VH-VL binders against q9h9l3. Designs and how they scored, part 24

Target 1, 176 residues: q9h9l3
Amino acid sequence: PRKMVAIDCEMVGTGPKGHVSSLARCSIVNYNGDVLYDEYILPPCHIVDYRTRWSGIRKQHMVNATPFKIARGQILKILTGKIVVGHAIHNDFKALQYFHPKSLTRDTSHIPPLNRKADCPENATMSLKHLTKKLLNRDIQVGKSGHSSVEDAQATMELYKLVEVEWEEHLARNPP

## First folded at step 17 (VH-VL)

Design xc4
Fold by ESMFold2, look of step 18:
Structure xc4 (fold): chain C 176 residues (1-176), chain A 122 residues (1-122), chain B 107 residues (1-107)
Amino acid sequence: as target 1 above (176 residues)
Amino acid sequence: QVQLVESGGGVVQPGRSLRLDCKASGFTFSSYGMHWVRQAPGKGLEWVAVIRYDGRYTYYADSVKGRFTISRDNSKNTLFLQMNSLRAEDTAVYYCAKGTYRYDYTGYFDYWGQGTLVTVSS
Amino acid sequence: EIVLTQSPATLSLSPGERATLSCRASQSVDSYLAWYQQKPGQAPRLLIYDASERATGIPARFSGSGSGTDFTLTISSLEPEDFAVYYCQQAYNWPYTFGQGTKVEIK
């Protein structure tokens, strides 16, 4: 009955020597993989390193980008009250300066049944690219164009669906 | 096979309007940015405008900003260019072009339509 | 606006010869440069993107190189179908721009 969404973010480098990770794109998809939100986000600090090889973010994207505070408000309105699925989702919440209720959070990097299905150690932290290749027979994050947060959010939702019934039952018996 | 088919070109007087359509097939239209690129007779190529896969982001060349509007209908796999206040210098073959990058609107033009001729003449 | 200047304007060669086409940018475009081929009455065809990556279906005789401001398209051995106009295009920043073209014609 509770709606489920998947989220993925891309970050750029701000602060001294570009070492601080700041939100520059956020994509949210529904259960069917339809895009609910996909905006380029202007960090409040000067961008030192676009990290384009990984982030896919270029200075062109920052033209007409939504300021961070406004984008954060839009994103949090979408996430409130929903089950939120992500991969290593702590990093996404950190970039949003936000912490979603643990009972409503699903992290595909920390689901033992998912690792087992991929023939990986159940307590290992597996990359999204690796899991997607093994379980969906799909290559994501290929080439030098960087990551797509839409593609990554869609892959994350599909991965969760593979273990959804089992994992939701587990969490019902073992509330965080 | 990726296919892009433009239509709506013709001869019009300066100050008038035209709408160009581009029907897409052979790829997931709703995942890619789309562009218009024009070429005046006997001249080189000029980029005109872009629209992101979902229609939320657009950008225009200065020569057309305020006069042209790019839009798309993903349910019909169709890209549009509304051309208002046409001038003689807008005379060109107009190409519909597919962007290279999925879920983006930057990049290059990996597939092109056949073009449609717009002639603006008194 | 980033200006792309192509040279030579016309390159007259015979089949089997090597063609070398130049594109120079008015400012750095990093590696965000593409090459297109256009034959009379036809739309352009993408050959090379990201300075050196061949587009799908493009024969190995086409190669691209360069970064920053100086870029080269090389056709290692011209085939009869390669006589056309070639354009470079930058995707570094808005607005996207093209060079004026190099015509490769048969001697």
Scores: ipSAE 0.813, ipTM 0.914, lowest interface PAE 0.9, mean pLDDT 93
Fold by OpenDDE, look of step 19:
Structure xc4 (fold): chain C 176 residues (1-176), chain A 122 residues (1-122), chain B 107 residues (1-107)
Amino acid sequence: as target 1 above (176 residues)
Amino acid sequence: QVQLVESGGGVVQPGRSLRLDCKASGFTFSSYGMHWVRQAPGKGLEWVAVIRYDGRYTYYADSVKGRFTISRDNSKNTLFLQMNSLRAEDTAVYYCAKGTYRYDYTGYFDYWGQGTLVTVSS
Amino acid sequence: EIVLTQSPATLSLSPGERATLSCRASQSVDSYLAWYQQKPGQAPRLLIYDASERATGIPARFSGSGSGTDFTLTISSLEPEDFAVYYCQQAYNWPYTFGQGTKVEIK
């Protein structure tokens, strides 16, 4: 079987009025939740809004942050050939300016069996926080300090593991 | 309960080296940044250094930069401070302190050890 | 580095009185300000973080306020165990720095 990793990214606001979402942190964990990658990333443009309440990114994180181009290369090297699990992962890929093959992508925000298990509408888009609480009885994204991409990636992987067998069978019958 | 226990303090002459250890328990050590903070006798608190949960990032106060090295062994739940080229002004109680936020080496110090005294004198 | 200046240096009060401690930063630290309590022979204890958030187990009589450059720690009614030295600390940027401390002593 292919190796599986989970990814979560945090973005800050750049460009006019901070409306551009730029990658500022990326965390990648393996199937067991071990951290394979966790870096703060320096956007190519001036940061207008750190979005700290949500991103957890602060100015001091950028002091030794990895330049975006370098980080992107490192991240893509890890993701290549892997099954990549994420939550609303299209945002992460967009921030990375990279698109992983659909057949190798697993988005926990669009897995009906996962929602069903959480007693949520199968076609609804549920938050990672909600699913994690409901299915793993764990609190993430607590407080005002913002998100932890490591915790979020770990939670995402654990959630997927709950429905992995069923979902992989479904995908085999219905390849994207 | 969270517990931090410093050791390795003592009396040393200027120019000598000393290593401090901090044994952590009661929390997932490998998930938190750790700090050293020192306090000279009768004086205030001075931040010394920080190390990220995975040991990949460190920051130092200018007063110790180039002389002190912060490190950790997550398999042993232990934080270290290697102090070289010690000076009289390094005399202080040295505290290890736990970072407040998981997987974030920034923030505050929610738990402290009892401290270990380092005395640098001729 | 960001310099934190605490005032007053010493605050002499009686149990039951209200204590107001000030911490001023040389530049804005947003809300990244903490307060610590230290008793003689003991390690510091976190009281307040993010300017106004009480740490776990901290009594309600302790409260923090402020943002930017001016911060206040308030003890609504002093208990005997509250007489100690209090330090503010900024977590806005490296290096982290502390104020010089305010001693709250019994009158």
Scores: ipSAE 0.896, ipTM 0.948, lowest interface PAE 0.5, mean pLDDT 96

Design xc40
Fold by ESMFold2, look of step 19:
Structure xc40 (fold): chain C 176 residues (1-176), chain A 122 residues (1-122), chain B 107 residues (1-107)
Amino acid sequence: as target 1 above (176 residues)
Amino acid sequence: QVQLVESGGGVVQPGRSLRLDCKASGFTFSSYGMHWVRQAPGKGLEWVAVIRYDGRYNYYADSVKGRFTISRDNSKNTLFLQMNSLRAEDTAVYYCAKGTYRYDYTGYFDYWGQGTLVTVSS
Amino acid sequence: EIVLTQSPATLSLSPGERATLSCRASQSVDSYLAWYQQKPGQAPRLLIYDASERATGIPARFSGSGSGTDFTLTISSLEPEDFAVYYCQQSYNWPYTFGQGTKVEIK
């Protein structure tokens, strides 16, 4: 059986006026929520806006951060051949400059049975924070320190497990 | 109930080495950054070093760089400080301190041990 | 490194009085500042973090204010247990630094 990991990334602002989203942290957890990878990543461009309120990234984190090209190689080696779970995962892949096979991608922001469990419209895009509070009775992204990509990746995996049997059967009947 | 218990302090001559241990309980040790902070007798507080929850990132005060090594063993809930080439100015009570934020190593120190005394004298 | 200068060095007051302690940074630390209390023979105790947030279990008589370079810890009405040394600490940048302390003692 194919191994499964969850990923979450934090982005900072680069480019003109800090509008480009560039990878500054990536966390990957296994099925049990154990951390397989968690590194601060130095973007190839100058950081204009750390976006700390959301990203949790500060200049202190960048002091010994891994250059983007090296980090990307490490991350892709972990993802290759695996089912990758994320929340709004297209943003993570965009920041990695990578496209994972759709058949091996699971996006908790687009799983109708998960929304049903949360008493939300099946076609709505729900935040990770909302789903986690409602379905796992846990608070994530608490306080003013920004998000934790480890905590978010762990929550994403736990959410997927709630619908894993149903959703994997659905995908087997309805190949992407 | 969060507890941090330092050990390994004592009296040593200049130029010698000493290792401090800090045993943690009452929280998920492997989720938090850990710090060493020291206080010379009758003096104020001096931050010494930090290590991230997983041991992959650390930082040192300039006064100890190259002589001290911070490390951790998450399977034993233990933080370490290896102190080499000790000097008289390293004489202090050494505190183990828990970082405030999960899965980070920046921030503040919300729980402290009671400290262990290191005396470096001839 | 960022130097934190506390004033006064000693504050002699009676129980029930208001204590005002100052911490000045050599450069802006934004709001990344904490206050700790330390009694003789004891470890420090976190009171305030992020300039103004009370730590868990800290009584409302303790409050913090300020940003940038100038910070204040206020104890609105001193209790017997509040006579101690107080330290500020910045977490704006490596290395982390503390102020030299303000001793609050009984008049």
Scores: ipSAE 0.823, ipTM 0.914, lowest interface PAE 0.8, mean pLDDT 93
Fold by OpenDDE, look of step 18:
Structure xc40 (fold): chain C 176 residues (1-176), chain A 122 residues (1-122), chain B 107 residues (1-107)
Amino acid sequence: as target 1 above (176 residues)
Amino acid sequence: QVQLVESGGGVVQPGRSLRLDCKASGFTFSSYGMHWVRQAPGKGLEWVAVIRYDGRYNYYADSVKGRFTISRDNSKNTLFLQMNSLRAEDTAVYYCAKGTYRYDYTGYFDYWGQGTLVTVSS
Amino acid sequence: EIVLTQSPATLSLSPGERATLSCRASQSVDSYLAWYQQKPGQAPRLLIYDASERATGIPARFSGSGSGTDFTLTISSLEPEDFAVYYCQQSYNWPYTFGQGTKVEIK
């Protein structure tokens, strides 16, 4: 089996005026899109802004949310040694206060062949929603209920699979 | 189209157990939270329990906590409600209801089954 | 738990008239409030969610308004098929709770 997972995180606002992005949900799927991890996470600091319309996080989700420190440990255990696929994944890692090896990281927001396939400028940063619609003919992040990190992780994995062979060959010739 | 079909209702004596089933179709069952809601004869609606899409989390009304267990088999598109230590006040039509949001267990009930009657009587 | 109180208990109106139903929460539920319609012998049907969003297939004559603790369901012009019991429901916190219902009956 492929040692590849896709991750997507949702963040809420903490700190003064809610400007600090804190992890509030993390979803990890395997190569087939099966959910390996999906937890609501309790930040160590008071939540000022749930950012619900974007994050999908509600106060109700925090009732039995996993403390950040515990969740982080669980997540890191899953990610260790894996190729981790994400979209704008630096945000996810930042929220996790974690650095995954660059050689084992795949960011679908920075894969020129993927953009090319979607008839987008190769060096442009395209949204996950846009790429998913163009290449998978699927709508994600619809409505006013906010994002689903599971759906987003699944979409991210599926997008990467479209260019996996080409991109992995490229990376082999040009290690980061 | 979304369909929910409850079964397993009937007449039981107090203290006995009963299991309700809800067969779902017309949507990706494994992606949605599912609820049980009941309605005593001639009375209003009472939320009973919820289970997350993956079955890992559930919540119960205080009136049934410790006696009822909500579960699901996603491979069979079926929701369950195991009811133990039944009481007269548990008499009601029991509805299974679909949660509104994918990969969540919060929200509302956008689709309902026809309900199954549970009568607890000595 | 959050208690939802609906008023009036019964609303007697004629077809074509405007119906206004109220739902009051014992504490704020923000906009996490839904309205359901139930006809005799049938399961409830979702009408409004998030206080003011119409569910799929719901006629435009149904509208919801309000936030916090006070909510209103309005039927602009009653149709014969609209005579039923209506329930509000909050999804702000566990346990989820319903109002006791308002019966809209033919005058």
Scores: ipSAE 0.894, ipTM 0.947, lowest interface PAE 0.5, mean pLDDT 96

Design xc43
Fold by ESMFold2, fold request of step 20:
Structure xc43 (fold): chain C 176 residues (1-176), chain A 122 residues (1-122), chain B 107 residues (1-107)
Amino acid sequence: as target 1 above (176 residues)
Amino acid sequence: QVQLVESGGGVVQPGRSLRLDCKASGFTFSTYGMHWVRQAPGKGLEWVAVIRYDGRYTYYADSVKGRFTISRDNSKNTLFLQMNSLRAEDTAVYYCAKGTYRYDYTGYFDYWGQGTLVTVSS
Amino acid sequence: EIVLTQSPATLSLSPGERATLSCRASQSVDSYLAWYQQKPGQAPRLLIYDASERATGIPARFSGSGSGTDFTLTISSLEPEDFAVYYCQQSYNWPYTFGQGTKVEIK
């Protein structure tokens, strides 16, 4: 069967007034939560706002960061041909300037059976932090030092595994 | 209970090499950044180097860059410091220190080892 | 390199007194500053991080304040175990640096 990975990204602000979200960290884990990729990424444009409280990215991380073009190539090699799991994953793909095949994409922010397990409205868009607390009894994104994309990717994979059998069968019957 | 135990200190002549080990227990070593910090006898603290949880990122103080190499073996919960071309000013107690944040290598040092003395003398 | 200058070098006080220790940075370090305590023959112990947050298990008599270039560690009422050397440390940028220390000793 097709290999499955989970991805999470952290973004910083570039462009006018720091409003453009540019990739500054990408973490990819396998089905067991082992880290396959975890790199700091230097955006091609000047960083206006590190957004550190949420991104966890500081100027220290950029000192030896991989240039975006090179990092993107490395990341896409890992993702190609795999089922990719993420949370609100369109934001991650946008930051990568990439569009993964819909049939190979799983978004834990849009899986009704997962919301049902969390006693949430099936069509609501729930935060990763909320779902992880409710279903895994685990706190992520704790404190004011920012998010960890490794922890977030690991949580995303564990959440998907709770509904994997049901959701994969649903997608097989209802191709996207 | 977090424990860090340094070993490998001793007396060595200038220009020679020495390797320090730090054995860790009581926490998930493979998810934290690790640091070396040194203290010359009767003096203050000097940060030496850092290594990220997976070994992919390192940074060194200018005083040791090119001479010292920080490394780790996560399968053995062990941090290393290879010290080459030792100088008299490298004489210090060397502390192993745990970084505060998982899956990062910036920040502060929440747990420290007992230290191991390195003396560089001719 | 960011230089941290601590004052005073030595603070001679009696148990029960209030201790105020200063750390001045050569450039802004925002709030990326920690305080450590070190007793003779021992490793340092983290007291305060991010300028004002107490580390796990640190008594409430220890507090930190400041931002930018000027930081203060306050011990509201000295206990016998508080007589030690105190160091500030910045994590704003590479390389990380420490102040030269303030020795708090019994008068």
Scores: ipSAE 0.840, ipTM 0.922, lowest interface PAE 0.8, mean pLDDT 94
Fold by OpenDDE, fold request of step 23:
Structure xc43 (fold): chain C 176 residues (1-176), chain A 122 residues (1-122), chain B 107 residues (1-107)
Amino acid sequence: as target 1 above (176 residues)
Amino acid sequence: QVQLVESGGGVVQPGRSLRLDCKASGFTFSTYGMHWVRQAPGKGLEWVAVIRYDGRYTYYADSVKGRFTISRDNSKNTLFLQMNSLRAEDTAVYYCAKGTYRYDYTGYFDYWGQGTLVTVSS
Amino acid sequence: EIVLTQSPATLSLSPGERATLSCRASQSVDSYLAWYQQKPGQAPRLLIYDASERATGIPARFSGSGSGTDFTLTISSLEPEDFAVYYCQQSYNWPYTFGQGTKVEIK
């Protein structure tokens, strides 16, 4: 448990027409939900679309944002050697331009026992918002102000904890 | 219920320092950005400063930059405003205000304290 | 900084009348605008945020509209308790700024 962290990232649109998803905020929490890392990140390229409604990122967040390369180094330092829990975490890793070992990765969007607990099809991809509401009776990503990567990371960790024992046993028997 | 209680106001001479405190209750203080907003007697509102929930991000109005410092102690649910090199134009009621969004120091002020009066006069 | 200009400076109306307050920004603030109410001797109270979203507990008679540079606060039917000073505030960019206020007074 102490070796687990949960991560959630927010992305903005860069590149032509803003189609490139670039990291703009990253939040990492420990097993207890304590924030280990929470930074706004400045992409290397000009931001075309803040995607604020979804990302929660605003122009004013970028005023003193941490440059991507620096932030990436900080984040990787935290993640190295840890079991990293995330929801649809491949998107976060992609934005980070980082590969985390599969054996140390936990994606709550692909945990059948978690879906089962939520009375969802085991092979379906459910949203973090839905699972959080169903299993934790908590509302996240409320309103139109965008996501909070801290809240999302915390929720992700809490969800994983619900199935941790069962899933870890499964993975032990079936290593990826 | 959300409550914000400012203290520390008073009468000071120009060039002196003063620290304001704001005690918060009724919400998870450590998860919200906090602001100071002031209002000179008979005048409008002026934003002064903001601090993120963890204190890592701060911004100031140009009128106070370099003289005022916003800080917080989350263990005590307290917001601070250290005011140095006070000027007559700093005379105002100082309000602490809660940021609207959790884990986001931007936005609006959904709750305000009653304010504390700071008077700078020779 | 973004300058917010409110108009009129004073609005004299009777209870039951419709109040229309304007706030103009020196540059676009998108929808990042709020309205506050302040009664004498009291702290401001948030009424509207994001230009048109009503804050919790705010009566339906208060409504906000607009985007970009022109915004309006409307009080459909003034209640006695609505006579106060109203401020607009932009959160588009630092520093945050307020309008100079509109005083709604009883006629």
Scores: ipSAE 0.930, ipTM 0.959, lowest interface PAE 0.5, mean pLDDT 96
Fold by ESMFold2, fold request of step 20:
Structure xc43 (fold): chain C 176 residues (1-176), chain A 122 residues (1-122), chain B 107 residues (1-107)
Amino acid sequence: as target 1 above (176 residues)
Amino acid sequence: QVQLVESGGGVVQPGRSLRLDCKASGFTFSTYGMHWVRQAPGKGLEWVAVIRYDGRYTYYADSVKGRFTISRDNSKNTLFLQMNSLRAEDTAVYYCAKGTYRYDYTGYFDYWGQGTLVTVSS
Amino acid sequence: EIVLTQSPATLSLSPGERATLSCRASQSVDSYLAWYQQKPGQAPRLLIYDASERATGIPARFSGSGSGTDFTLTISSLEPEDFAVYYCQQSYNWPYTFGQGTKVEIK
């Protein structure tokens, strides 16, 4: 049986007008929600917009942050060979400049049985905050201090567990 | 209720070492950043150091950098401050303080211990 | 590092009066400013964070305002338990710093 982890990332704005999303924090938790990795990451480009309201990232986080190339190597070593769960996970992989095998990727923003449990249209892309409130009766991303990637990764894993048996069987019958 | 209890203060000679402990209860210690803040007798507050919930990130005031080490043992709900090469200007009440935000080490200090006095004199 | 300068050093007032305490930063700290109260022989207590948000359990007579470099703590009507020393603290960047304090004492 293959090990499963959940990942969540926070991004800051780089490039012209701060429109490029660059990785500034990555959190990885195991199946039980224990933290395996949680690092602040220094983008290779100048930070134009910390996006703190959403990212929770401030300049003091960057003082001892791990350079992107080093952090990427650490993260990919953890992800290799594992089922990786995320929410809108393509954004996380884009920020990592990485493509995980589709057969080992689970995206809670695109699981019809999960939407059905939340009384949402099966084809809709629902926010992590909404699904977590509806299905786990838990508030995440609260206040003006920004998101916690640890809490978000933990919530993502718990959401997946609600549909894990059904969805793993579906994927076995319908390989991506 | 959140409680923070410092211990290990006392009188020591300059150049000697001392370790402070802070025992925490009433909250999930392993998810919050922790700080040391000190106050010289009759003076104001000085921030000393911070450690993130998992111990991976620390930062020190310039006045103590290289001499003091902040650490924690989450299995014992205990914060530590190892104080080496003590100087007269390190004389202060030392408070341990809980950070405000889960899974972060920035912010403010929402709960404080009652402090332990360290006196450095010959 | 960011220097916080409080004024006045001492504020002598009677119960029922309005107290206004100032904190000026040597550079912008945006809204990353807190106020603490400290009574003799006690640890500080968080009153206000993020410039204007009251901490849990803090009475409505305490309010904070300001941004950038200029901040104010207001106590609308002093109670006997409010006579203490008040400190501002910035969390904008390392190292975190405090103002030197304002003593509010009974006239």
Scores: ipSAE 0.830, ipTM 0.918, lowest interface PAE 0.8, mean pLDDT 93
Fold by ESMFold2, look of step 18:
Structure xc43 (fold): chain C 176 residues (1-176), chain A 122 residues (1-122), chain B 107 residues (1-107)
Amino acid sequence: as target 1 above (176 residues)
Amino acid sequence: QVQLVESGGGVVQPGRSLRLDCKASGFTFSTYGMHWVRQAPGKGLEWVAVIRYDGRYTYYADSVKGRFTISRDNSKNTLFLQMNSLRAEDTAVYYCAKGTYRYDYTGYFDYWGQGTLVTVSS
Amino acid sequence: EIVLTQSPATLSLSPGERATLSCRASQSVDSYLAWYQQKPGQAPRLLIYDASERATGIPARFSGSGSGTDFTLTISSLEPEDFAVYYCQQSYNWPYTFGQGTKVEIK
């Protein structure tokens, strides 16, 4: 079968007043949750707000970080030709300045069967934390250290597996 | 439950090399950053180096940069410190320390080994 | 390099008394500060991280406070096992550094 990966990104604030979201970490895991890529990324613009409470990114992570252009090339090599799973994945692609083929994209924030399993409204956008707690009995994004993009990517893949058979069949009948 | 056991310390002459090992158990070694911290006899603590869970990020104190190399073998749950061009001021007890956060290499040291003594004297 | 200066160097107290230990940083470390306890012949033990969070298994008599450049470790009522050397450590930036220690000894 076609190779499948999950991606999660952490963003920092750049631009005026730190309102622009720029990529500062990207983690990619395979179907089994093994880490394929996990790098700190230096945005092309000056960092105004690390957003550490949510991003987990600190200034010391940037000391050895890979420049955005180089990191983007590395990441896109991994994603090309693969089914890419994410949660609210449009934000990750926006930060990467990238458009992955819709037929190869899976977004756990927009899968009605997954919401149904969690006893949530099928058309609601549910947080990764909520779905993971309800469906996997796991707590992610706990404490005050910020989010872990590795743990978030792993959780995203496990959530997708819960509905993979049903959703892949749905997409086969309803090509995006 | 968490255990860190250092080995490889001893007495060596200046300019020589030693390798320290730290065997880990009781936690998922491959998901945590690891550190070396040293303490000269009768003195305080000095941070030496860090390595990220996957080995891809390292950082060194200026006093050891270029002479010491931190590394790990996740298949053996083992952390290493290769110490080259040893000097008298490197004499210390060397502690292996576990980082606090999964999938990060910043932070604090929540578990420590018992230490191994390195003595550099002529 | 960020220098941490601890005071006092030695604190002589009796069991049941309150101990107050200070750590001052040469520049702001935000809240990225930890406290460790070290008994003779033993490795250090993490007490407090992120300025005020107790580590796993640390009794409630230990508390930390402060931010920026001024930090305090408080032991509300000293127990016999609390007589040791205490170190602060910053994780704000590379290289990580420790204070020189405060020895808490029985009077």
Scores: ipSAE 0.828, ipTM 0.919, lowest interface PAE 0.8, mean pLDDT 93

